VHH binders against Phosphatase IMPL1, chloroplastic (IMPL1). Designs and how they scored, part 1

No score or structure here was measured in a lab: all are predicted.

Target 1, 311 residues: Phosphatase IMPL1, chloroplastic (IMPL1), of Arabidopsis thaliana (Mouse-ear cress) (q94f00)
Amino acid sequence: VLSEVSDQTRYPRIGAKTTGTISPAHLLEVVELAAKTGAEVVMEAVNKPRNITYKGLSDLVTDTDKASEAAILEVVKKNFSDHLILGEEGGIIGDSSSDYLWCIDPLDGTTNFAHGYPSFAVSVGVLYRGNPAAASVVEFVGGPMCWNTRTFSATAGGGALCNGQKIHVSKTDAVERALLITGFGYEHDDAWSTNMELFKEFTDVSRGVRRLGAAAVDMCHVALGIAESYWEYRLKPWDMAAGVLIVEEAGGAVTRMDGGKFSVFDRSVLVSNGVLHPKLLERIAPATENLKSKGIDFSLWFKPEDYHTEL
Positions, changes and structure headers below are counted from each chain's first letter, unless a header gives other numbers; antibody chains are not in Kabat numbers.
F, E and O stand for the ipSAE by ESMFold2-Fast, ESMFold2 and OpenDDE, each averaged over both directions (binder to target, target to binder). V2 = 0.75 x the mean of E and O + 0.25 x the DockQ between their complexes.
[cut] stands for letters that were removed.
Atom coordinates printed by the task and the answers are left out, and those that the model quotes come from them; centres of patches stay.

## First folded at step 3 (VHH)

Design n5 (from a3 with S57R R102S; framework vhh_3k1k_2)
Fold by ESMFold2-Fast, scan of step 3:
Structure n5 (fold): chain B 311 residues (1-311), chain A 122 residues (1-122)
Amino acid sequence: as target 1 above (311 residues)
Amino acid sequence: QVQLVESGGALVQPGGSLRLSCAASGFTFSSYAMRWYRQAPGKEREWVAGISGSGGRTSYEDSVKGRFTISRDDARNTVYLQMNSLKPEDTAVYYCAAYTYSGSWYEPYDYWGQGTQVTVSS
């Protein structure tokens, strides 16, 4: 079914224009159940003793990641046995002929989870022919001795919710009054050094730039209106699929960091409250274009080979 | 233990019809989505059609839409591909494949048959 969003944007919308034979409401019920079920597994683990002995940040994997993923997969499989699933921990599962691709991050912010730092989430998005159709993110807040959750959800054309209440991006129209967010990958290449320079420049001209360490949380904070923008190079589809729809449905803008039309298979994302988007791109787009000229690869990635898209 | 066996391939004239069958054994057939692929000489293997485990969803490559129909018979553990209005460009070895969420490593669980040759020529 096709739905319209009332908030206008200056950039191409990324949400699915139709969801085929499965209604947006039905997709929403299942993404919410999936994310909640994974989050219940994570919540059971937040107070367990920490025995993290991983060699590096890029190699962090806990038993909680696998248990959360198994719980999410069970929900999706029982409701839609013929859908395709792309998960961080599990790779690709299911029918590549499906128009529906589930992008699952069973524990976004694994370093934060390992340390008990309250910025991590369970993120579940479903795409229809490559475009986000429904999404849910369960954010963990509070931290040791007072853990709690906040649930975000959206459907394409249906708006965004936080704990059942409609949410909208902020109306902040000046960078000098903005709170911005970014993140960094583990590879220290030209993209990393370029983003460090952007971090420095934007820290100087804004209210500040945060580096919280969980992309889904960062995007949900933009959608909630408590930050004005988030950008990052080299995110994977499971890092972005849910959060970008939640931002767009809250009235925000979503593009690549060069200003081009975004897909979850792109290697850069800029989300914002919309009104600041052109001002952010004035600096970010030339920096991203310079990286392309230096040979940094921004081609699509992690799209399953036989998955058909309307991108 | 798991096996897929295709049959029904033949030489047929342009405009003709064929029905391919794929008999499955060694797994719970109704839990698996089924697909047909084809590989023409000198080309990479391409998907042709798919059918969900429930049978309620089918999908097709654009070049075969309206001409090919995929169906399944869960009681007989068999998936079919009805091919109508065949063209020389449909000449290929046709393979069936089974997909499920029950892979031991959370990977795509793809079983392939041996293939059946379809030749469309006068």
Scores: ipSAE 0.000, ipTM 0.148, lowest interface PAE 15.4, mean pLDDT 83

Design p2 (from a4 with T28P L106W; framework vhh_3k1k_2)
Fold by ESMFold2-Fast, scan of step 3:
Structure p2 (fold): chain B 311 residues (1-311), chain A 121 residues (1-121)
Amino acid sequence: as target 1 above (311 residues)
Amino acid sequence: QVQLVESGGALVQPGGSLRLSCAASGFPFSSYAMRWYRQAPGKEREWVAGISGSGGSTSYEDSVKGRFTISRDDARNTVYLQMNSLKPEDTAVYYCATTYRKGSTWYYEYWGQGTQVTVSS
């Protein structure tokens, strides 16, 4: 059935069913402008001298994050002065009575940015009553001497685009033919060791697992169809809000790593091309349940206390 | 305005115990992972311990594992470091910090001003 071509997943959709009084097209215009404006700030910084001292490199990252965030915030506030914003660099801004929550990562992949390694992004998503409504991610590619960008966007129910062209997840139906992606947090706890074991297991049975270091880029690569899946524990809303919508609108599936219904406030994400999702969960879901039994906390986090959600 | 204020540093004999506190303000504390670092004279700052946003997981540098315990009280916006079986080599200024970047343990957004711990006979 034709209507099923864009909805290959058997899992609950996460995208907002309505965007209220603001049209999806208007949200898209502003989310794209916000991401582009932040990316222009980051692009100015990619060729700045990198001090060999640890402190100087840390300052470059922080300064670039703050400048990118300020640029993004200016665009959002100018267009929607009453919306609520959750920014990694700015915390919570605005009135929690708004149905619209902007989740902003002004520089995803800070280690890669610091080293000039071409895998980092600006990520901007907007939620309506807790559900992704519109998204844009500007990915940095090329690296020193050839920096460029690739722009991803989506609206709930509107499909996904890369540089103005419609994109779709891959049709790969076997793990042994899959290219997979994961990421690791900075804490070497039970979740870290469990994901290292999953990395080893999946490396053995697939074409390989990549660790690129930028969640928004990783999810956009799944949406683009150049990788089959991405999973990670302990991602924050600003790491996920844009990328999960782009994956879903490209025809992919999005769940928690236990297979449950995902929200951007969950502490784990599994995105895939849909077809492989059940096969990935056969290995990932038991490992995630085992972490819960060991006392690892998977309760919702970073949800503003008074923010109204229809999760 | 994010502010981290450490307290509890003191002079202690070897084998003694000490509890450090870090009072946090200006951000949604219960959602953020917290870290303790230390810096001895003439050395770079080193990571000591970490605790996840809601306290579900903790991690430690090998040299303090089994002796130090990190904990948090989200109702009071405070993170603690319980230090047992203290050794002279634990002498340092102890810093409270938050980190927000996956894969970037040495990139920080916020630091406290530090509290001096001295372990000597």
Scores: ipSAE 0.006, ipTM 0.290, lowest interface PAE 10.6, mean pLDDT 86

Design p4 (from a4 with T98R E109D; framework vhh_3k1k_2)
Fold by ESMFold2-Fast, scan of step 3:
Structure p4 (fold): chain B 311 residues (1-311), chain A 121 residues (1-121)
Amino acid sequence: as target 1 above (311 residues)
Amino acid sequence: QVQLVESGGALVQPGGSLRLSCAASGFTFSSYAMRWYRQAPGKEREWVAGISGSGGSTSYEDSVKGRFTISRDDARNTVYLQMNSLKPEDTAVYYCARTYRKGSTLYYDYWGQGTQVTVSS
């Protein structure tokens, strides 16, 4: 018997094989409502005055993030009072016995939001026993004087949608014809310098590498087929939980940057249109292995102590 | 105007203890996550410990887990780092930061001026 992982060129699927007692359709209804409710809070704030300092985030950014999160949490708790929510610093909010863990980014792309640059999103994912079960991302587009949104969603095994229409990754089969995306953390360690070198190398051999600044948007652009790949070190679960499912359900591939099986609690992600994945790993995987030899930690993080997982 | 002021750094012998303090002003302190970072000469700044703005959730870099404890006093707008069983490799300038809890590539921090911790015999 052939399973989804029996194909030698295929990467293991990350989406949940079952969602337990709650149907994928019901989870989808609630993740969509949660993301939409958070996005309404963000949309109300997009034209408010900003005070941007050279050292940190504005009060508008932090206030908007907190208000968006409160709105999302209200939707989740009203519909599933017994579910877990991944909190700050890897803590959990709610019933510790639940198999359902909500990973919420109430404002992905905070620097872009602070400047009014049109690349930020509300991202809501729910895991079942550690594996993505349903996801929604509301992307903000247009910018000052013409703000609008685009809604992405997926369920494990159900396919991916953008504004209610099925989407699929691109069919681009050569790196030289690819548009790639990456991101960089604040800490300028060996991972940062390694990814700067990858950025240089891939810029030389592809149509270009973009740094848009919102992980959920970047992954949704791969799922939509307008970019071929996204990779980044040191992402947290709330950065990835929704976007990785949307990519996989659009027909894409998701792995760690060493090519290993991905979990939401891993510290690196490589998403692609699938066909380019082995070609990208030829350079990215050795670079990532070299980082391990330099003492960079890639163990799981922000995985709650009491949360039962099947990783 | 956001300000963060660290204090408590000193020279200490291996196995010793220190408590660092970070006094915050210019924002609603109880509403924000706070983190400690450190930087040794010639090395990049690394994260040490974090504490949530609510619920009291904490996180630590593996090399300090069990030895360091982060805490906060919201009435005094202060975050603390209790450092026990200090090792020579803990020698660094320690910074506190107001951080956005997502920790994505798009967050950046308000930093204090730092406080020097030196562990040597």
Scores: ipSAE 0.013, ipTM 0.379, lowest interface PAE 7.8, mean pLDDT 86

Design p5 (from a4 with R101W; framework vhh_3k1k_2)
Fold by ESMFold2-Fast, scan of step 3:
Structure p5 (fold): chain B 311 residues (1-311), chain A 121 residues (1-121)
Amino acid sequence: as target 1 above (311 residues)
Amino acid sequence: QVQLVESGGALVQPGGSLRLSCAASGFTFSSYAMRWYRQAPGKEREWVAGISGSGGSTSYEDSVKGRFTISRDDARNTVYLQMNSLKPEDTAVYYCATTYWKGSTLYYEYWGQGTQVTVSS
């Protein structure tokens, strides 16, 4: 099976060119079921009492994340018992000889979830030989008194959908008219300092930079066309696997922050509406090269043992 | 307050074995994935091994596969790294870390001061 999107960027596509013996439609059905099943667990928890003490609040978050993950794992295992699964927090389950790797974030934006702030998601992506094949993200919207969800989905070459409707990135062609998004890790290293400088520079030259706190939501907002770009250093495969495919299939561009071809095992991502991508890289790529010259490691990480990739 | 304290580092001969320990406090240990990292002089800190909160899944960097084993004892809030067939290239300060959930102020990565492993004659 060959997949191709009509809305294209000029950067290398990351989506799988084939999905092997399992059709893209079948992968999508299971990815959507898995994400929705996890989201049902999260939705049951959104109105639970939130104790402001560290122990009470952290237990709610931890219990919800674990329950969501268990629900997602059960769906994947029942449908594809021989597939390899990489869960949030680096857990690996299944057959390392499988060409299919499921990357699962059962609760992206845990601080937002803890506070009832409406920016968190369940994110499920499946890779074929290292390349995104199908994806679904269930975003939580509304907040207290009016919780709802919207479901994003994509297959490699099949386009991107939000609640069953085709979506496309924005056509904004000037940084001065752009709304941008970034995120920050909690480690205050050279990558953090560099991204704070990028945040300052882009805040000055754009319409604003947002810090929402959920990578999957951030990427889906680029795909939906309500923001022009998202970038972040030090992201893990489960942070990115679903969102990058949804952006690409909505007509966006996906690269490393040095402009190189992206893999979900890379440590940086720049997603955009495509047309702004070269203008963003003019500032971001030199900053990223400077981090490499300082010895910051951008080699692939969290790739499971013996997992075969065609990156 | 989350705290991770590494121990067990020593000077060992090539081909030797060593077990590192990491004692955790200040969080619900059994609910969190734990990882080992290492940093050699003049090099970036690199990931070595990981274990899920349930202990059901483990993962390793390619250069240590088959030689290192990560395990946990949730009753003692401790994660271990069993290192076999040690090589001079394994010489580094070893750090224990818990993975953070992105965007959470209640959970984030913590490292102790590390424990030094030296593989030399």
Scores: ipSAE 0.000, ipTM 0.162, lowest interface PAE 15.0, mean pLDDT 85

Design p9 (from a4 with Y32W L106Y; framework vhh_3k1k_2)
Fold by ESMFold2-Fast, scan of step 3:
Structure p9 (fold): chain B 311 residues (1-311), chain A 121 residues (1-121)
Amino acid sequence: as target 1 above (311 residues)
Amino acid sequence: QVQLVESGGALVQPGGSLRLSCAASGFTFSSWAMRWYRQAPGKEREWVAGISGSGGSTSYEDSVKGRFTISRDDARNTVYLQMNSLKPEDTAVYYCATTYRKGSTYYYEYWGQGTQVTVSS
């Protein structure tokens, strides 16, 4: 059963109100199988030799990412041959008239993976008419000598799970007791500079801000209740599609960084435990409005041209 | 899948002009930065020009600045390179490319097959 709002969410839900002709349970089954299949490819690669040269690390990353993507695509295509897929390496494939858009990140946190740092994931989300319908993220934990995984999943209105157990966001109600997370894009523009100032400000008023380097992991940590918030400018749909649904279904709040209603195609995201969301926006929303006044473009991006949305 | 197809390469005399086109498919073109590179015989491939996904910013290698102009037509999924005041040293195979960066260091590059430009008297 899909619900518009949860008891813990004060902001409008972003999850799909219906999944059309395909049940949420069936979408979840395939999303979980796809993420698991990609994660099995990544797990085979975690103990491969780490060369100190850029080219050696890049080859391992590229080979692993491509193999993971191929494995995920095979699962999706076998189950839904007519669905539209937005994959990072593969671009756009499938039927642009489909209401179902699969957003795939076959290896989130590539720098962490390259160094054997235990913060990376396989992320698979499926949208129905632009709204998240089902999601799974397989997080890699432990690191060298003790690699393991943690599996997150959600359906719109169905709640969020970690390793088969219901999860919920934290109840932390004060920023001074919060552990926050952010990330930074590769371009050092005005959005980057603004987020560095937010990082400084929030570090001064909270328990600390983390920069872990994998957006899907960061959002899942908010959903799990081990961090209170995550925000970042310029994430792509494949960075966000799964994690935002998992946060919302765990009772969290999801908006743009200006406080507006979020879509997977927006260029900013703020996720939180809900109760802290207004306090975070008091600082984040004015900074984001200032970026708009400086000409930074926050229009929708990476939405396939013919893909129909009910945003 | 991402596909890039260049066209417009030709033999031109020094001082002439030429416009290259790159037709793109298989990705959300309007959101992706596009770049032109060239490779002369026996030389390494060099970057020539770039345009942001929004089209709001362009960049050029110093040797072509003021002579070449990069532009895009998102409705047609095409990026262009207008080349003016062509010199013999501009002779090369010109490649259209796009990249997605995953982290600061790692990225995926998509390349066309190239189009030959020869500037000769």
Scores: ipSAE 0.012, ipTM 0.475, lowest interface PAE 7.8, mean pLDDT 88

Design q20 (from b7 with S99P S106L; framework vhh_8h63_2)
Fold by ESMFold2-Fast, scan of step 3:
Structure q20 (fold): chain B 311 residues (1-311), chain A 122 residues (1-122)
Amino acid sequence: as target 1 above (311 residues)
Amino acid sequence: ELQLVESGGGLVQAGGSLTVSCAASGFTVSSNYMGWSRQAPGKERELVAGIYSGGSTYYADTVKGRFTISRDNAKNTLYLQMNSLKPEDTAMYYCAREPYYKGSGLYYPDYWGQGTQVTVSG
């Protein structure tokens, strides 16, 4: 591939410009080991019986999430005992003076996992001074009777890989030919209502909008070139840290849903194949500005109190 | 037998302070991820504060800087110190062991307490 259309020149890159004293290759090695180790825990659980209730997820989901997180934390701590870790639904472990922040989602797509639906992942990203430095996502595919995984990875400036092969975003240049993805938070507020309207509008003008239910998988599918864009309000750092780097390194564009410069601590993300990014923002950015006028808070969140960033 | 018993709720004027407590039996609070969630009428439950076994803490944006979660290992008790209370803080407050929070409004703890009502007037 000699050239793919990318609007990265219009949008600031989010990947770390340097990784400090630890090489990108070394960060990648540990990020991949951490994600693989968590995925092994999840794989042991995929065929266990499930019981889903009105007021919550099954014990299997909660137990698997926590066991996966413990396994990932052990890998990170053994390799980098002084690094800061953000995981366990906003829990912070380690020294906030560290330049390295690990953002861990030990089981992304818990509802899908609960039902045995093949769209969930283990997601591990590491930031250097607030910017994504290395990432790995282990996606679960196949479903009952044929469970398998594929591994996505990236380093800042190093490109994106799927099962060791270089990947790139699609060249699709018209919304009418695009397959789009979105997700919905659990709180039914104005952001939820606004995104339901965006879902309706984009479903009508594109080849379709998917609601797959796992943000890291959705972003990896954009990076792989099998979908053109993903957007969602109210994502947490652990939902985004790995996937956004994988998209950017595959040649995609990453912004807030208002078109502004993205950070992992922002409350909205729009990822795309780059060439469609301005066309998507024509509708998404005004809708997002309208939410701000209605009092929806888009300030940074889940940034550890003393963590120093270059944001 | 696992038990969580919340206490300390009540009526407080805006700008006031209140501490709610959660006495645990049948397990050790310092060995578990513990949290406080709240539910106002017509709203989903919101995780407002959490403390992990290692001592790291989490606070929701709505309470950060005003609320402090802590534990007393000798008393096996979890606390939420609430300062600068606002009418918007009016809710039933629940102590939880291993609260699982995914997204903004859903919680899946392996054990809940009975709750304690906090009402802020004024």
Scores: ipSAE 0.000, ipTM 0.246, lowest interface PAE 11.0, mean pLDDT 85

Design r1 (from f1 with S31D S53Y; framework vhh_8h63_2)
Fold by ESMFold2-Fast, scan of step 3:
Structure r1 (fold): chain B 311 residues (1-311), chain A 120 residues (1-120)
Amino acid sequence: as target 1 above (311 residues)
Amino acid sequence: ELQLVESGGGLVQAGGSLTVSCAASGFTFSDYAMGWSRQAPGKERELVAGISYGGSTYYADTVKGRFTISRDNAKNTLYLQMNSLKPEDTAMYYCATTYRKGSTLYYEYWGQGTQVTVSG
């Protein structure tokens, strides 16, 4: 199935229309294995004693990130030794001439993981010529005494699954009945201030805005239909690559926060159930344009040098 | 492939100044937060200065007011201007990509280092 098939067609589809010589099903098998393997490393660490700091490094967090990344890299390299990989902790590895770019977040929601708060994930996406082709996110649920996982997956044009069952975004058509999600970057600049104002405004008119702290989880919750939208400035490719495909394949819409066509290398994302997307953009797009007028840079970032894209 | 090459270290007398630099290649330098860390004899490695992709700067209390971090995105180069140097500033200085995620600061890639020795 082609990436344009969905419940929402107003906004440009971001999923790859072809995956070249490697089938979507084969890419999916490997993204699922990679995410599962990383999640097994994280699961081993969830009950380890917590000695967290609010400045500098936390050894448990960084050790778990690195071990999860190593496990994921081993799976990807064993299956596709010539592919290009962009990982949060390992950076850029492999052949820049490859059409396939793996975007890996080995532990999304590190602050939540550090505290034992049940909102973190392993996220693995693969792009073909810059467009999401396959994705898997393993979400950690339950928390202390009852840790468990649920697995999300998607292929471009193939739909989205949660634990093997098809999922779809909600049909909520009014902001006053919506549960919304956002997140905030570490830099307290004009983008941070603008998003705090958006948080306040949307909190006043919706059923509430959540700030859960794991972008991949937040996007999967939109895909699952238990929240209507997620937006955030300054996310990196590894934060977004898997989640955006899962939302789109669940029938959702994905754009930049100015309403433009989204790329995983963009510095803003708005995902929604589709029907609310225009209503959300009425407020979010002008705020984002105002940031551009203030000199905030929204050019593409973290795209590997010489990686060929058809964005 | 990411490469960081530090230079500009050397021997300087107490009260003197040095600028160390880091040449970056193999990635889009302007997209990364960068930092300078040092490892003094008998001490653990410590972050002394950081600069975001947007130009916001961060300094350890031990160097605040004396050191200035800056970047030249057109030249893919990171700088650390060190003024009023003290013998306790003697260390190997390392350039690194840095990333904050929640309360955690990640050091992604390390250069080979450049030695700064302050006599006095």
Scores: ipSAE 0.013, ipTM 0.456, lowest interface PAE 7.8, mean pLDDT 87

Design r2 (from f1 with S53W T98S; framework vhh_8h63_2)
Fold by ESMFold2-Fast, scan of step 3:
Structure r2 (fold): chain B 311 residues (1-311), chain A 120 residues (1-120)
Amino acid sequence: as target 1 above (311 residues)
Amino acid sequence: ELQLVESGGGLVQAGGSLTVSCAASGFTFSSYAMGWSRQAPGKERELVAGISWGGSTYYADTVKGRFTISRDNAKNTLYLQMNSLKPEDTAMYYCATSYRKGSTLYYEYWGQGTQVTVSG
């Protein structure tokens, strides 16, 4: 039996306390323009033929990803020529002395995009001194014959919006009434096996666990209140930077999977509606600590100047 | 900046073995999944093998059980050990970097290639 020490548990906030010389409103304007511009490129590609060969699908995905990224980079550079940019390709562009780092995923959910399955997004976040300052995610919905988008946005301390309307996480307070989301990394190692065990266990005790395949979409669904939680190991900064701010500003909680304070440069995340966060950590935190005991630690820093130095 | 230089190709008899290598520079090799593709005259390029950061491997059915992909992160080098070579394995072999999104792995940057010719 568990005992509670307080009526409400709060987790450390991750959003930037200040944005320096650039206002939150100005950062928001540019992240929204950048995400929208990338999404326009992706929308032009959603109805292109889906070839059955690996090479044909790879070319469509690669071409769309590169064109979307080029469009996003143009918007950011035109507005803030001195800012640092970290793209999904792992390249750093700009002045290393800048306090601003843009974390860009020009096409999140590439498998879904390749198949025309309606769960992919353009994700743009900007960090100020390592902390999320502003974010926008353009989610693709509907699918073949009825493609459309939803635009999510947030600033640190400014709340979260979907298509211009304020959004809030759900008030669901029991795991047995929750819809949960997870994802799986590329390597079939102990972290993958551990998360398969978590998937099985949570499937048995909740309303279900979804594996949708786009981290930014998954986090936005938590922020929107249509799912209660998302967790995943082996994430990169561009997978998380925008979505975590949108969740936090919608009233949700964001931590490492061991319950510690989250950074965009950590390599795992647990987001939730806040109310369920302690109940989820009861199982997730011990599993994550067990991985640490085996030498797999997702609390290690992933630095922009050594973005490839993941242990 | 980013460069991939393949070497080790040549002429080999059917049933023989050959190892091709790829020297990588201009990026942090250990953080990229890597792969080998080949292209025979008049045919489309085929991905034959891939290896992740963690050492997980993929092989095309055409080479499974005969080819072994490996990496040496200290030397920034990718290898493909080819055993039981067949005339059908004759192709230009290309080293590639990859990127991953969701559950799908895509290969992006290609080297200049190294020619493997199997006689018989």
Scores: ipSAE 0.000, ipTM 0.211, lowest interface PAE 11.6, mean pLDDT 83

